# Miniprotein binders against q53ft3: the designs that were tried, part 58

Target 1, 195 residues: q53ft3
Amino acid sequence: MFGCLVAGRLVQTAAQQVAEDKFVFDLPDYESINHVVVFMLGTIPFPEGMGGSVYFSYPDSNGMPVWQLLGFVTNGKPSAIFKISGLKSGEGSQHPFGAMNIVRTPSVAQIGISVELLDSMAQQTPVGNAAVSSVDSFTQFTQKMLDNFYNFASSFAVSQAQMTPSPSEMFIPANVVLKWYENFQRRLAQNPLFW

## First folded at step 19 (miniprotein)

Design ta4
Fold by ESMFold2, fold request of step 21:
Structure ta4 (fold): chain B 195 residues (1-195), chain A 97 residues (1-97)
Amino acid sequence: as target 1 above (195 residues)
Amino acid sequence: SDREELIELAERAAYKLEMALQWAADGDPEFAKRIIEYAIRLLREIEELATTPEEEEIVEQAIEAAQEALQLLEQGKPDEVEEILQEAIELLEELIQ
């Protein structure tokens, strides 16, 4: 019903269903993860009047799971991006996964999705360290990424234009795109809001 | 104290109205409406705690703004809720002072 994507990793599309209304994705090597995308696969919508509360869990210094509400997905907004890098030392919140058939004190972080009534979800408050993607924020990030790419590529094009290319065409070396990608990914990994 | 509880509720209501504004902008007015309905319940609790005419007037205006936002969403006009929700949020910030 759900998918889970971490940048630079294989997408997960086979959630572990731990109850009729609860789904879990394991996140190994969670300390390297800064953002998680949770989305609906589109094959099975939420029942009318329901949606999904999305939680992040990691083991604390005592080895006990700490669960934090990240936000929500719904039929009307079936995907969301959550920042988790600042949550790995935060305190837990109230959560519905405590009675689950969960392995004792996991060493791996988890994303949990609980199918709940929209009225109940509306009363829940995500932890303050999580960021929920919005259309405006996504649009601004996309525009900054495009601007960054054009500025980077243009600097190489100017340098390449000093050579004598064919008079009928302008060429951009393929490695310009690769270098832009590598630089952008490095900076984004260090500071997702660097733009 | 009642003043401390009023401030806590006002901060929660303002947060919920900001959340509703974002969900309406993201194209999910149904969830936005549920969030505003909850925010109005918080505002009515604030109304019960208000002790000065200024506090009473501010929370009454915030409720009216939130109810107008609900009506706009019910009419299928989610693009028109931003200014009125922002007014409600600013009113709540006055209570928090």
Scores: ipSAE 0.663, ipTM 0.879, lowest interface PAE 1.0, mean pLDDT 78
Fold by OpenDDE base, last read:
Structure ta4 (fold): chain B 195 residues (1-195), chain A 97 residues (1-97)
Amino acid sequence: as target 1 above (195 residues)
Amino acid sequence: SDREELIELAERAAYKLEMALQWAADGDPEFAKRIIEYAIRLLREIEELATTPEEEEIVEQAIEAAQEALQLLEQGKPDEVEEILQEAIELLEELIQ
């Protein structure tokens, strides 16, 4: 039902369902994470009149989870970007995830999604500055993600002389990837909301 | 105090109206409507705490603005709610000065 994306990491599409209406993603090495994207997979919509409250949890100095409401996803807005880097010093908020005995390694944070009534969600107050509202923040996140992808893909580049014949595999020239990257950057610079 | 409660509610209502504006702009008028409906409930509570005719008038105008925004969303006109919601927010800011 949900996916989670951190720049420079593989997309997560297998949330742990901890209750009928609650889903959790683990975020290893969370201290290096600045932004998280939460999105619906498009396979199952929210029921009518319902949406998702998105929470972030990190272990405090005692290893106890601190939960904070980041924001919301709905059928009308099925994806959102959240900045979590500045939240690591915040106070905990009320959350629906109870005392989850999750094997807490000190370096692992969590994204929790709670399926709730829109009317209930409307009464909740996200932590300040968690939702990426600025075009600049979105642009920076997107640029970092693109750079990471390009660097990763380029690390596998080989010359034709270095190639081992593999007739069963298809190959994409590196210049095609570069061209795509450059075109995307230009488009992003012209209009960060082109999509 | 009643005054402190009024200020807290007004700040919360203003925050909710700003949220509604953002969600309307993001393409989810349904959730925006729910937020506005909640903001109107807060405004009604503020109205009960108002002690002067000036405060009562400001709150009433804010309610009218919020209701107009709600109606526009129901009519499928999310692009027209920004100005009206901003007016309501400004009224609430005036109330707490």
Scores: ipSAE 0.768, ipTM 0.928, lowest interface PAE 0.5, mean pLDDT 87
Fold by ESMFold2, last read:
Structure ta4 (fold): chain B 195 residues (1-195), chain A 97 residues (1-97)
Amino acid sequence: as target 1 above (195 residues)
Amino acid sequence: SDREELIELAERAAYKLEMALQWAADGDPEFAKRIIEYAIRLLREIEELATTPEEEEIVEQAIEAAQEALQLLEQGKPDEVEEILQEAIELLEELIQ
């Protein structure tokens, strides 16, 4: 349902679903990461009246997860970029992952997405300094991310003649990725902050 | 004290109205409306704590501005909410001082 992108790394498109309404991406070597992008793949929208609260988790000095709310994704704004470089010693916030001790490796952080009611999300306050720093920096990062994602996804493209049955796997027509890429670029040029 | 609680709520409401401004500008008026609805709830709590005629008037004006912004979003006019939301935020900044 979701993807996670870090500049210079392969896109993650296979979130671990840890509950009916909770999804997680692992971020190894998290101390070198400055920004992450969370986005909807476009295959399954949020149910009406719902959206996604996006959290960042890292292990504290004792190996216990510290969760911080980064922000939100919704059907109306299906992607967001978050700055995490300043959060690795920040204070935790209220979060829905408290009963889920899924981080067992001290050097691995996580991005958690909790599907929640928009009314509940509206009451939540993201941690400070998670926002993108400037329009120029935001636009440059966004363009790099778009190029990286498109090139990555395209590298797995196969023709009809190359396809084999894979009943345990899902398939996306390559033109869906291209149309998303073209639409995203057009909207970005029109309004760099549309997402 | 009631004054300290009022200031904390006002800071939170102002933050939420700023957030709603951003989400409306980003092209998601539905979530912006939900945020404004919550901000109005905070403003009504502030109204219960207000002790002076000045505080009462400021909160009432902020509620009215937030309600106007909500109506504009419901009418499909997200581009028209910036000034009215900024007005509400300025009122809350006066209250915090």
Scores: ipSAE 0.655, ipTM 0.876, lowest interface PAE 1.2, mean pLDDT 81
Fold by ESMFold2, fold request of step 21:
Structure ta4 (fold): chain B 195 residues (1-195), chain A 97 residues (1-97)
Amino acid sequence: as target 1 above (195 residues)
Amino acid sequence: SDREELIELAERAAYKLEMALQWAADGDPEFAKRIIEYAIRLLREIEELATTPEEEEIVEQAIEAAQEALQLLEQGKPDEVEEILQEAIELLEELIQ
């Protein structure tokens, strides 16, 4: 129902369901993570009048989970980017996940999604400035996709001296990919909606 | 004191109205509407705590502005709520001072 994405990592699409209305993603090596994207896969919407409260949990010095409300996802806004770098020593929030006595390493945090009534969600207050605006979320996600494409294409670069003749195959200079990447980044920074 | 409680409620209501403005701008007027409904509940609590004519007038104007924003969202006009919600937030900021 949900996905979880961290830059430079494989997207997670198989949340652990810990209750009928509660879903969890593990985040190994969470100290290196600054932002996390939570989104709906689009296969099953929330029931009418419901949405998702999104929480971040990390182990305290005693290994006990500390949960903090990051914000929300809904059918109308099915994705969001949350900044977690400032939360790794923050104060816990009221949350619906109970003790969650899961054996985990000290470097594993969790993203929890609790399916709740919109009226209940409206009364909740997220911690700090964890949520990022939808325009910023689009820009940041798009930039990470561009980085991945550039790195992938660049991994196939060869010099002319290294080329093996392949008369039925077409080639493009690696500089074309770099120029496209730089141009697209500039246009996206000027107007995230230029396309 | 009643003044301290009034300020706390006003700060919370202003936060919720700003949150509603963001959710309406992000294209989710249904959730924005529910946030405004909660904010109006907070404003009615402030109305019960108000003791001066100035406090009473400010909170009454804030309730009216929030109700107008809610009506615009009900009419499918989320693009028109920004000015009205900002007016309500500014009234609450006056109340907090």
Scores: ipSAE 0.708, ipTM 0.892, lowest interface PAE 0.8, mean pLDDT 81
Fold by ESMFold2, fold request of step 21:
Structure ta4 (fold): chain B 195 residues (1-195), chain A 97 residues (1-97)
Amino acid sequence: as target 1 above (195 residues)
Amino acid sequence: SDREELIELAERAAYKLEMALQWAADGDPEFAKRIIEYAIRLLREIEELATTPEEEEIVEQAIEAAQEALQLLEQGKPDEVEEILQEAIELLEELIQ
């Protein structure tokens, strides 16, 4: 009924059905994942008046699942992109030795889809910064974000003749930002889901 | 406190109206309508908590704007809801200050 896609990985089209109204995809090595696309395969629509609430789950430090609402998919909007990079368990504190002895082990998170009434879904509030409207809107949003950042950064550009020394601050040459913008835009055009 | 509850409800209602705007723009007016219906329920709760005539008038105007947006979606006019929903959101921002 559902598909789950992570950039650089094989698309998953065989969700584990854990209840009549609940479906799960496993996400191994979830700490390397920034975005997940959830979509309807088009084979079975939601029943009338129903839709899907999409959740992200990861194991906490005790191995207990923590579930967070990412957003929704519906017959009217059958695909969505969700950002999960900011939702992972945090063990990277800012102690004096940095990440010197921090060990990362692979673990499995899950994407859960719960078929629910649209009226119930309307009352739910996704976690912040998770929801993205659609794949086409994701590309449009990403391009607008790219343009916005470049224009903002460029508004602070000064020529070398205009530079005011500020020894307590770090500076980035403007051409670095331009190169990043050009590279990102090219990669986005080739694969909207590369990031 | 009652003032804190009013602000929390107003923030939630504004968030829901923005969510409805996004879903209408994404071409799903059915879900957008249900979100607006929930937002109106939140606005009715705010109306019950309002303590000043200014607060009462602001929330009533927000309810009217949300109801007009709902009617436009029911008429198949999702392109016409943006300004009306933004008006309702701005009214709620005035309520919050």
Scores: ipSAE 0.710, ipTM 0.891, lowest interface PAE 0.8, mean pLDDT 78
Fold by OpenDDE base, last read:
Structure ta4 (fold): chain B 195 residues (1-195), chain A 97 residues (1-97)
Amino acid sequence: as target 1 above (195 residues)
Amino acid sequence: SDREELIELAERAAYKLEMALQWAADGDPEFAKRIIEYAIRLLREIEELATTPEEEEIVEQAIEAAQEALQLLEQGKPDEVEEILQEAIELLEELIQ
């Protein structure tokens, strides 16, 4: 349902579902991270009238998690960029993730997504300066995300001669991915907010 | 105090209207509408705390502006809400002075 991208790292598409309506990504070596992109994979939309509250969690000096609301993702805005570098010294806020028994190593932060009613989300206040709202910045990050995805997917590409029989797996032609990429880039260039 | 509460609510309402402006610009008028609706609720609370005719007038104008923005979003005109929401924010800033 969700993806998470850190610049210079592999895209994460396998969130840990910690509850029916809550998803978590681990961010190793979080101190080196400046920005995080959170996006919907497009496989499952939010239910009508719902969206996602995006939280950042990092361990404090005592190893206790500090949670902060970064912002939101919705069906209308299915991706967002968040600056987290300045938040690492911030104050904790209320969060819906409770005392999750997440075995945290001191160097690992988390991105949490909570599926919530839009009306509830409207009442929440993100931490200051977390959301990068410029269309230009968003376009740039989207492009980076697309490139990252393409590179990731292409790394698994094999020729038919190299394929080993795996009846339980489905295969997608690489040309389909390329075509999708090109079409997406074209649409993005025409209207950065098409998605 | 009632005055302190009024100021806090006004700051929060202004923040929400700014958020609505951003979300309208970002292509999610639905969420922007929800934010504006919440801001209007805050403005109604401020109205109840207003003690002078001047404060009442400022809040009423802010509510009208927010409602107009909401109507524009409902009409599918997100590009037209920026100026109106900015006006409402400025009114709230005036209220806090």
Scores: ipSAE 0.771, ipTM 0.929, lowest interface PAE 0.5, mean pLDDT 87

Design ta4
Fold by OpenDDE base, fold request of step 21:
Structure ta4 (fold): chain B 195 residues (1-195), chain A 97 residues (1-97)
Amino acid sequence: as target 1 above (195 residues)
Amino acid sequence: SDREELIELAERAAYKLEMALQWAADGDPEFAKRIIEYAIRLLREIEELATTPEEEEIVEQAIEAAQEALQLLEQGKPDEVEEILQEAIELLEELIQ
C-alpha cells in the first residue's frame, strides 16, 4: 500500500504491517537522512473519508522511541516529502503506535503510517518545519527520487524471452516507465512545482 | 485563565486555517474542507470565551469567512479560497493582540 524513499538508498515498498491500519518502515543510519518521501503505491486507495498520518520515530538517549507527526497523505495527495534532519531534538507527540515490539537499534529510526479518519487527521498538528521549504532542496531531492525510482523499476526489467509465466501478476512494459520518466523530467525542468 | 484559553484556541484555529489553505492549494479540497470544519468548531469555542463586543464581532467575522471558504470548496472553487482564509487568519491575529 505504501512506499518509502530516502535519496541515495533503495526504495522500500514492503512496509511492516504492525496492525490492520498501521505500517512501519525502518530507516537505518537515520542521522544521515535529511529528507524522506512517503507515497502510496497506487494499488490500494484509502477508504472513503480516510487518509494516512505519517510519523517519524527516533530513539532518545535512553533508547526509547520519540514519535513526531510529520504530516499526512491522502487519496488526493498520495505523496509527500518530509524534512527530518531538524526534528531529531524535538519533543515527542501523541502517536497511535504505542509500545511496539520492534527490535530497535540506536541507529535505526522509523516512519510510521496510521490509516485514520480525515476528520481525526484534521485535528492533529504536525511538528513545525517538517515540510520541505526550500525550492532548491526540493528540486534536488525530487531528481534523486526520480532516479532512484527509475533504477529500482529497471532492475526488474526482463525480456519477453526471460519471462516466467505468471498469469496472476500484472506487467508494465519498461518503455512506459521510461516515457513517464522523460515526461516528468521535462515538466520538472519547466516548473519544479507542476504538481 | 479564560483569556489564556482564548489565545490558545485562536492560535490553533489560525494554524488550522493556514493548513486548510495549503491543502486546498495542494489539490485536496476534501481534506481542506474537513480542516475548515474543525476550525469552525474551534471558533465557536472562542466565541463562548469572548468577553467584549469587539471580540465577539471579530470571531463572528472569522466564522463567516471560514464558512464562505467551505462553501467555495463545496462548489469546486479552491482558487478563490485563499483570500478569504487569509482574512480569517488576520482576524484571529487581531483577536490575540
Scores: ipSAE 0.765, ipTM 0.927, lowest interface PAE 0.5, mean pLDDT 86
Fold by OpenDDE base, fold request of step 21:
Structure ta4 (fold): chain B 195 residues (1-195), chain A 97 residues (1-97)
Amino acid sequence: as target 1 above (195 residues)
Amino acid sequence: SDREELIELAERAAYKLEMALQWAADGDPEFAKRIIEYAIRLLREIEELATTPEEEEIVEQAIEAAQEALQLLEQGKPDEVEEILQEAIELLEELIQ
């Protein structure tokens, strides 16, 4: 139902369903994370009159979870970018997530999505500056994400002479990735909302 | 105090109207409507706390603006909502001053 994306990391498409209406993604090494993208996979829409409240949880100095409402996703706006870097010292808010027996390693945060009535969501107040609403901020994040991806992918580039034969594996030429990157950047520069 | 409560509610209502504006612009008029509906409820509470005719008038105008915005969204005119919601926000700012 939901996906979670952190720049430079693999996309997460398998949330832990902790309740019928609650989903959680683990974010290891959360202190290095500036932004998170939460999105619907498009397989299952929200029921009519419902959406998703998106929460961020990090362990405090005592290892207790601090939850903060980041914002919302809906059928009409199925994806959102949230800045979490500045929230790591914030105060906790009310949240629908109970004491989850999550093996809390001090370095792991969580993104929680609660499926709720839109009317209820309308009454909630996200923490300040969490939702990236500006096109400029979005563009900057997207660019950083793309750069990070390109750098990461390029770090694994090998020459044909360096390749270990693996007939069962498919290989993508590095130039294809580069071409994609260049094309994407061009489109992004022309229209940040081309996608 | 009643005045403190009025101010708090007004700030919250203004925040919600701004949020509605953003969501309407982002292409989710349905959620924007829900936010506006909630803001109207807050405005009604403020109206009950108003002690002067001036305050009552400001709140009434804000309610009218919010209702107009809601109607526009229902009519499928999200592009016309921004100005009206901004007016309502400004009214609430005036109320708090």
Scores: ipSAE 0.767, ipTM 0.928, lowest interface PAE 0.5, mean pLDDT 87
Fold by OpenDDE base, last read:
Structure ta4 (fold): chain B 195 residues (1-195), chain A 97 residues (1-97)
Amino acid sequence: as target 1 above (195 residues)
Amino acid sequence: SDREELIELAERAAYKLEMALQWAADGDPEFAKRIIEYAIRLLREIEELATTPEEEEIVEQAIEAAQEALQLLEQGKPDEVEEILQEAIELLEELIQ
């Protein structure tokens, strides 16, 4: 029913069903994870009037799970991206997963999905900054990527007078990189989904 | 105090209306409608806590805006709800000033 994706890792499509209406993914080495994507597989939709509340759990200093509501997935929005990197110091919230006797290794977090009524979900308040709008997230990610690339490339910039002759190498003028960066930013600002 | 409760509810209602706006934009009008319906319930609670005619009027206008947004979603016009929901949010901000 659900999938979970962490960048640089294999997609998880086999959630542990801990109850009729509750599913859990294990996230090993969770401290290295910034974002997680939760999505419906498309095999089984939510029942009419129902959706999924998506929770994140991590072990506190005592090894006890701290649960936080990240956001929601629905038939209309079957996938969402959540930022979890900043949540590691957050306070726990009420969650429907109870005292799961899940033997947790300290390095393993969990994503929990609870199938709930949309009306109930509407009353819930996700933790701040966890849900990244797809457009904003992509725009921010792209902007950060561009900035990173520009900064990296610029760090190698030298004047012609400073160049060591290397006839076997191709050189790109720094101005070309800058112009590319500016053009890309402009396009991104006009339409974040131009690509 | 009643005033503190009013402010808390207004902030929560504003948050929910913003959430509804996002979900409508994200392509799930159905869930957005449910959020708006809940926000309207909050607004009704605020209305009961209002102590001045001005406060009552502001809340009523916010309710009307939220209801209009709900109708637009029911009509399949999610692109038209942003302005109306933003108006409702601004009304709530005015209420707590």
Scores: ipSAE 0.768, ipTM 0.928, lowest interface PAE 0.5, mean pLDDT 87
Fold by ESMFold2, look of step 19:
Structure ta4 (fold): chain B 195 residues (1-195), chain A 97 residues (1-97)
Amino acid sequence: as target 1 above (195 residues)
Amino acid sequence: SDREELIELAERAAYKLEMALQWAADGDPEFAKRIIEYAIRLLREIEELATTPEEEEIVEQAIEAAQEALQLLEQGKPDEVEEILQEAIELLEELIQ
């Protein structure tokens, strides 16, 4: 029902369902992650009058889970980007004996999605620094999509001498893909909303 | 004290009205409506705590503004709620003084 995307990583589309109304994605090496995108896959909407509360959980410096409400996704706004870099293990757990006490905790955090009534969600208050402006999140997400598409397409490149004839299949020269990538990347850097 | 409770409720209500404004602008008026409905419940609690004519007048005007915003969302007019929600938020900021 949900997807979870981190820049530079494979998108996750198979949440672990831990209850009838609770879904979880694992985020290994979460300390290297600055933003996460949570979205609905679009095949199964929320039931009428319901939506999703999105949480982030990480182990603190003592290995205890810390859960924070990041925000919401709904049928009307089915995707959101959240900044998690300010929520990582050092925040709110400073101690008086110098450097952060980093026990060898698993470097795995979780994104949790709780399917709830909109009336219940309306009463909840997200942490104030998790949301990212739509322009900033769009630019970062779009750049990673461009890189992913280019890397994927280029991995299938062959020279004309190496081609096996396939009359039922259409082909596009690899330089067309490269030119599109370069042009789009240039325009995105000049004006993220150029389209 | 009653004054501390009133300020706390006013801060929560103002936050919820700001949240509703953002969700209406994001194109999800159904969720914005639910947030406004909750904010109105908070405003009625403030009304019960109000002890001065100034406080009573402020909260009555805030309730009226929030109810108008709710009606506009029910009419499918989310673009028209910004000004009325801002008025309600400004009224609540006066209570927080």
Scores: ipSAE 0.674, ipTM 0.877, lowest interface PAE 0.9, mean pLDDT 78
Fold by OpenDDE base, second read of step 20:
Structure ta4 (fold): chain B 195 residues (1-195), chain A 97 residues (1-97)
Amino acid sequence: as target 1 above (195 residues)
Amino acid sequence: SDREELIELAERAAYKLEMALQWAADGDPEFAKRIIEYAIRLLREIEELATTPEEEEIVEQAIEAAQEALQLLEQGKPDEVEEILQEAIELLEELIQ
């Protein structure tokens, strides 16, 4: 239902479902993370009148999770970018994940998505610094993501002469990846919110 | 005090109307409507706390503006909501001063 993306890291599409209406992504080495993208996969929409409240959790000095509301995703706005780098010193808010025994490691933060009524979401107040308001920040994030993907994909590049028969595998020409990258950069430059 | 409560509610209502404006602009009029509906509830609470005719008038105008914005969203006109919501926010700012 949900995906989570950190710049420079692989996309996460397998959330841990901790309840019928709650999903969690683990973010290891969270101190290096500035921004997180949360998005719907497009396979399953929110039920009518419902959306998702997006929370961030980090361990406090006592190792206890501190949850903060980052913002929201809805069927109409199925993706959002959140800045989490400045949240480390914040006070915890009421959160829907507190009663859940989620196995946590001290170095791992979490993104939690709670499926909730839009009416309930409307009454909630995100933490002030979480919303990415600047197009520039988004562009930078996207560029880092693209670079990471390109580097990752390129690391697997082999010449045709180096290819070994693998009938069970599909092969994509590196040129296709490059073209995609170039096209994406062009679109991003024209409209950072083209998607 | 009642005045302190009024101010707190007005700040919260203004915040919600700003949120609604952002969500309307971002292409989710449904959620924006829900936010406005909640803001109207807050405004009604403020109305009950108002002690002067001036405060009552300001709140009533804010409610009217919020309701108009809601109607516009229901009509599928999110682009027309910004000015009206901004007016409501300004009214609330006046109330807080």
Scores: ipSAE 0.771, ipTM 0.930, lowest interface PAE 0.5, mean pLDDT 85
Fold by ESMFold2, last read:
Order: C-alpha cells, then sequence, then structure tokens
Structure ta4 (fold): chain B 195 residues (1-195), chain A 97 residues (1-97)
C-alpha cells in the first residue's frame, strides 16, 4: 500500500505488515540517511476518515527502539518528504508500535506507518526536527526519481543488431520507456499530485 | 504555574494552526479542518486558564478567527483561510510573549 525511498537507493515497495493497520520498512545504514520519502502505492486509498501516521525508529545505545513521529500522509496528500538526519539522538514520541512483535535487526532503523483516524492524527505532534515537503519540493523529488528511472533503463538499451536472441525473455522497445517518461513529466507539470 | 501552562497550550495551538494552514495549502482541507477543530479545543482550555483581561480578550479573538477559518473550509473555500489563520497565529504569539 506504501512505498519508501531514500536518495541514492532503490525504492522499497514491500513493507513488512506487522498488523492489519501497521506497516514497517527497514532502513539499513541509517546514519548516512538525511531524508526519507513515504508515499502511497497503487490505487488503494485509506478508508474514509482515516490516514497514515509516519514514524521513524532507530536503536538507542542499548539497541532498544526509539520511535519518533515524523508526520502524516493522507488521501489528499499521499506523499511526503521527512528530514531524519537530526532525529538520531532525540527522545521517543507517543507511538502505537510498542505492543507489537516486530521482526527487527538491532542495528537497523525503521519507518513505521500506522493507519489511524484523522481525528486522532490531528491531535498528534510530529517531532520538531522533522519537515514535510512543499508541493514544489515534492515535484522536484518526483522529477529526480523519474530521471533516475529513465537513465537506469536507458543504460540497458541495445540496438537490434547488438541483441542476442533470448526467446524466454520479455523485451520492451526503448521508445515505450521514453513515451512513458514524457507523458509522466507532462502530467506532473499539470498536477503535481496526480500519482 | 498557570502562566506556564497557558504558554504551553498556546504554543501547541499555534503549531496546530500552522499545520492546518499548510495542509489547506497542500490541498487537503478535510485534514486541515480536523486540525483546526483540535486547535479550537486547545484554545478553550487556554480560555479557562487566562488570568488577565488582556489574555482573555486575546484568546477570545483567536477562537473567533479559528472558527471563521473552520467555516470557510466547511464552505469549500480553502484558498480563503490563509489570512484568518495567520491572524489567529499572531494572536497566540502575542499571548505567549
Amino acid sequence: as target 1 above (195 residues)
Amino acid sequence: SDREELIELAERAAYKLEMALQWAADGDPEFAKRIIEYAIRLLREIEELATTPEEEEIVEQAIEAAQEALQLLEQGKPDEVEEILQEAIELLEELIQ
């Protein structure tokens, strides 16, 4: 239902679901991470009147998890960028993950998403170091992600003269990727929140 | 003291009204509305703690501003809430000083 992205890393789309309403992403090498993006995948919205509270967790000096509220995602704002570089020495926030048997590597940070009522979310206060992106920042991040995908896919392009037959493998003409890139970019310019 | 409690609530309410302003600007007036509703609850608690006529008048004006912002969101006018929310935030900053 959710995706998680860190600059310079592949996107994560397979959250560990630790409860019906709770999802977790592992963040290895968390000390090098400054920002994290959390966003909704696909077309499955939150139920009416609900949204997602987004938490960051890191192990303290004893290896115990410290959870901090970063902010929120909702159907109306389905993605956000959070700054986590200043949170790795802070106090924990009130959080809903304490009673869970979460599979956890002691030296790995986590992003937690809890599906909650909007009324409950409205009463929660994110930690003071966290920030959410403006629409302009979201658009620039999305553009960079789009460029990254296009450059990656293009690096594998071969002409038909260079191709070795591989009948069990599926192929996509390079112009299909280019057309997708151009269409996505146009739609993003028209409505930054279309996806 | 009562003044310290009042300042804590005022800081929290101002933070919530700033959040509501941002969420309305980001195109999510439903969540913005719920944040304002919570902020109004905080403002009513501040009203109970106010000890001077100046404090009482400031918090009353902040409540009225927040209620007007809520009405504008109910009317589907999220683009019109910026000025009134900023006024409520400035009133709370005056209360904190």
Scores: ipSAE 0.629, ipTM 0.867, lowest interface PAE 1.0, mean pLDDT 80

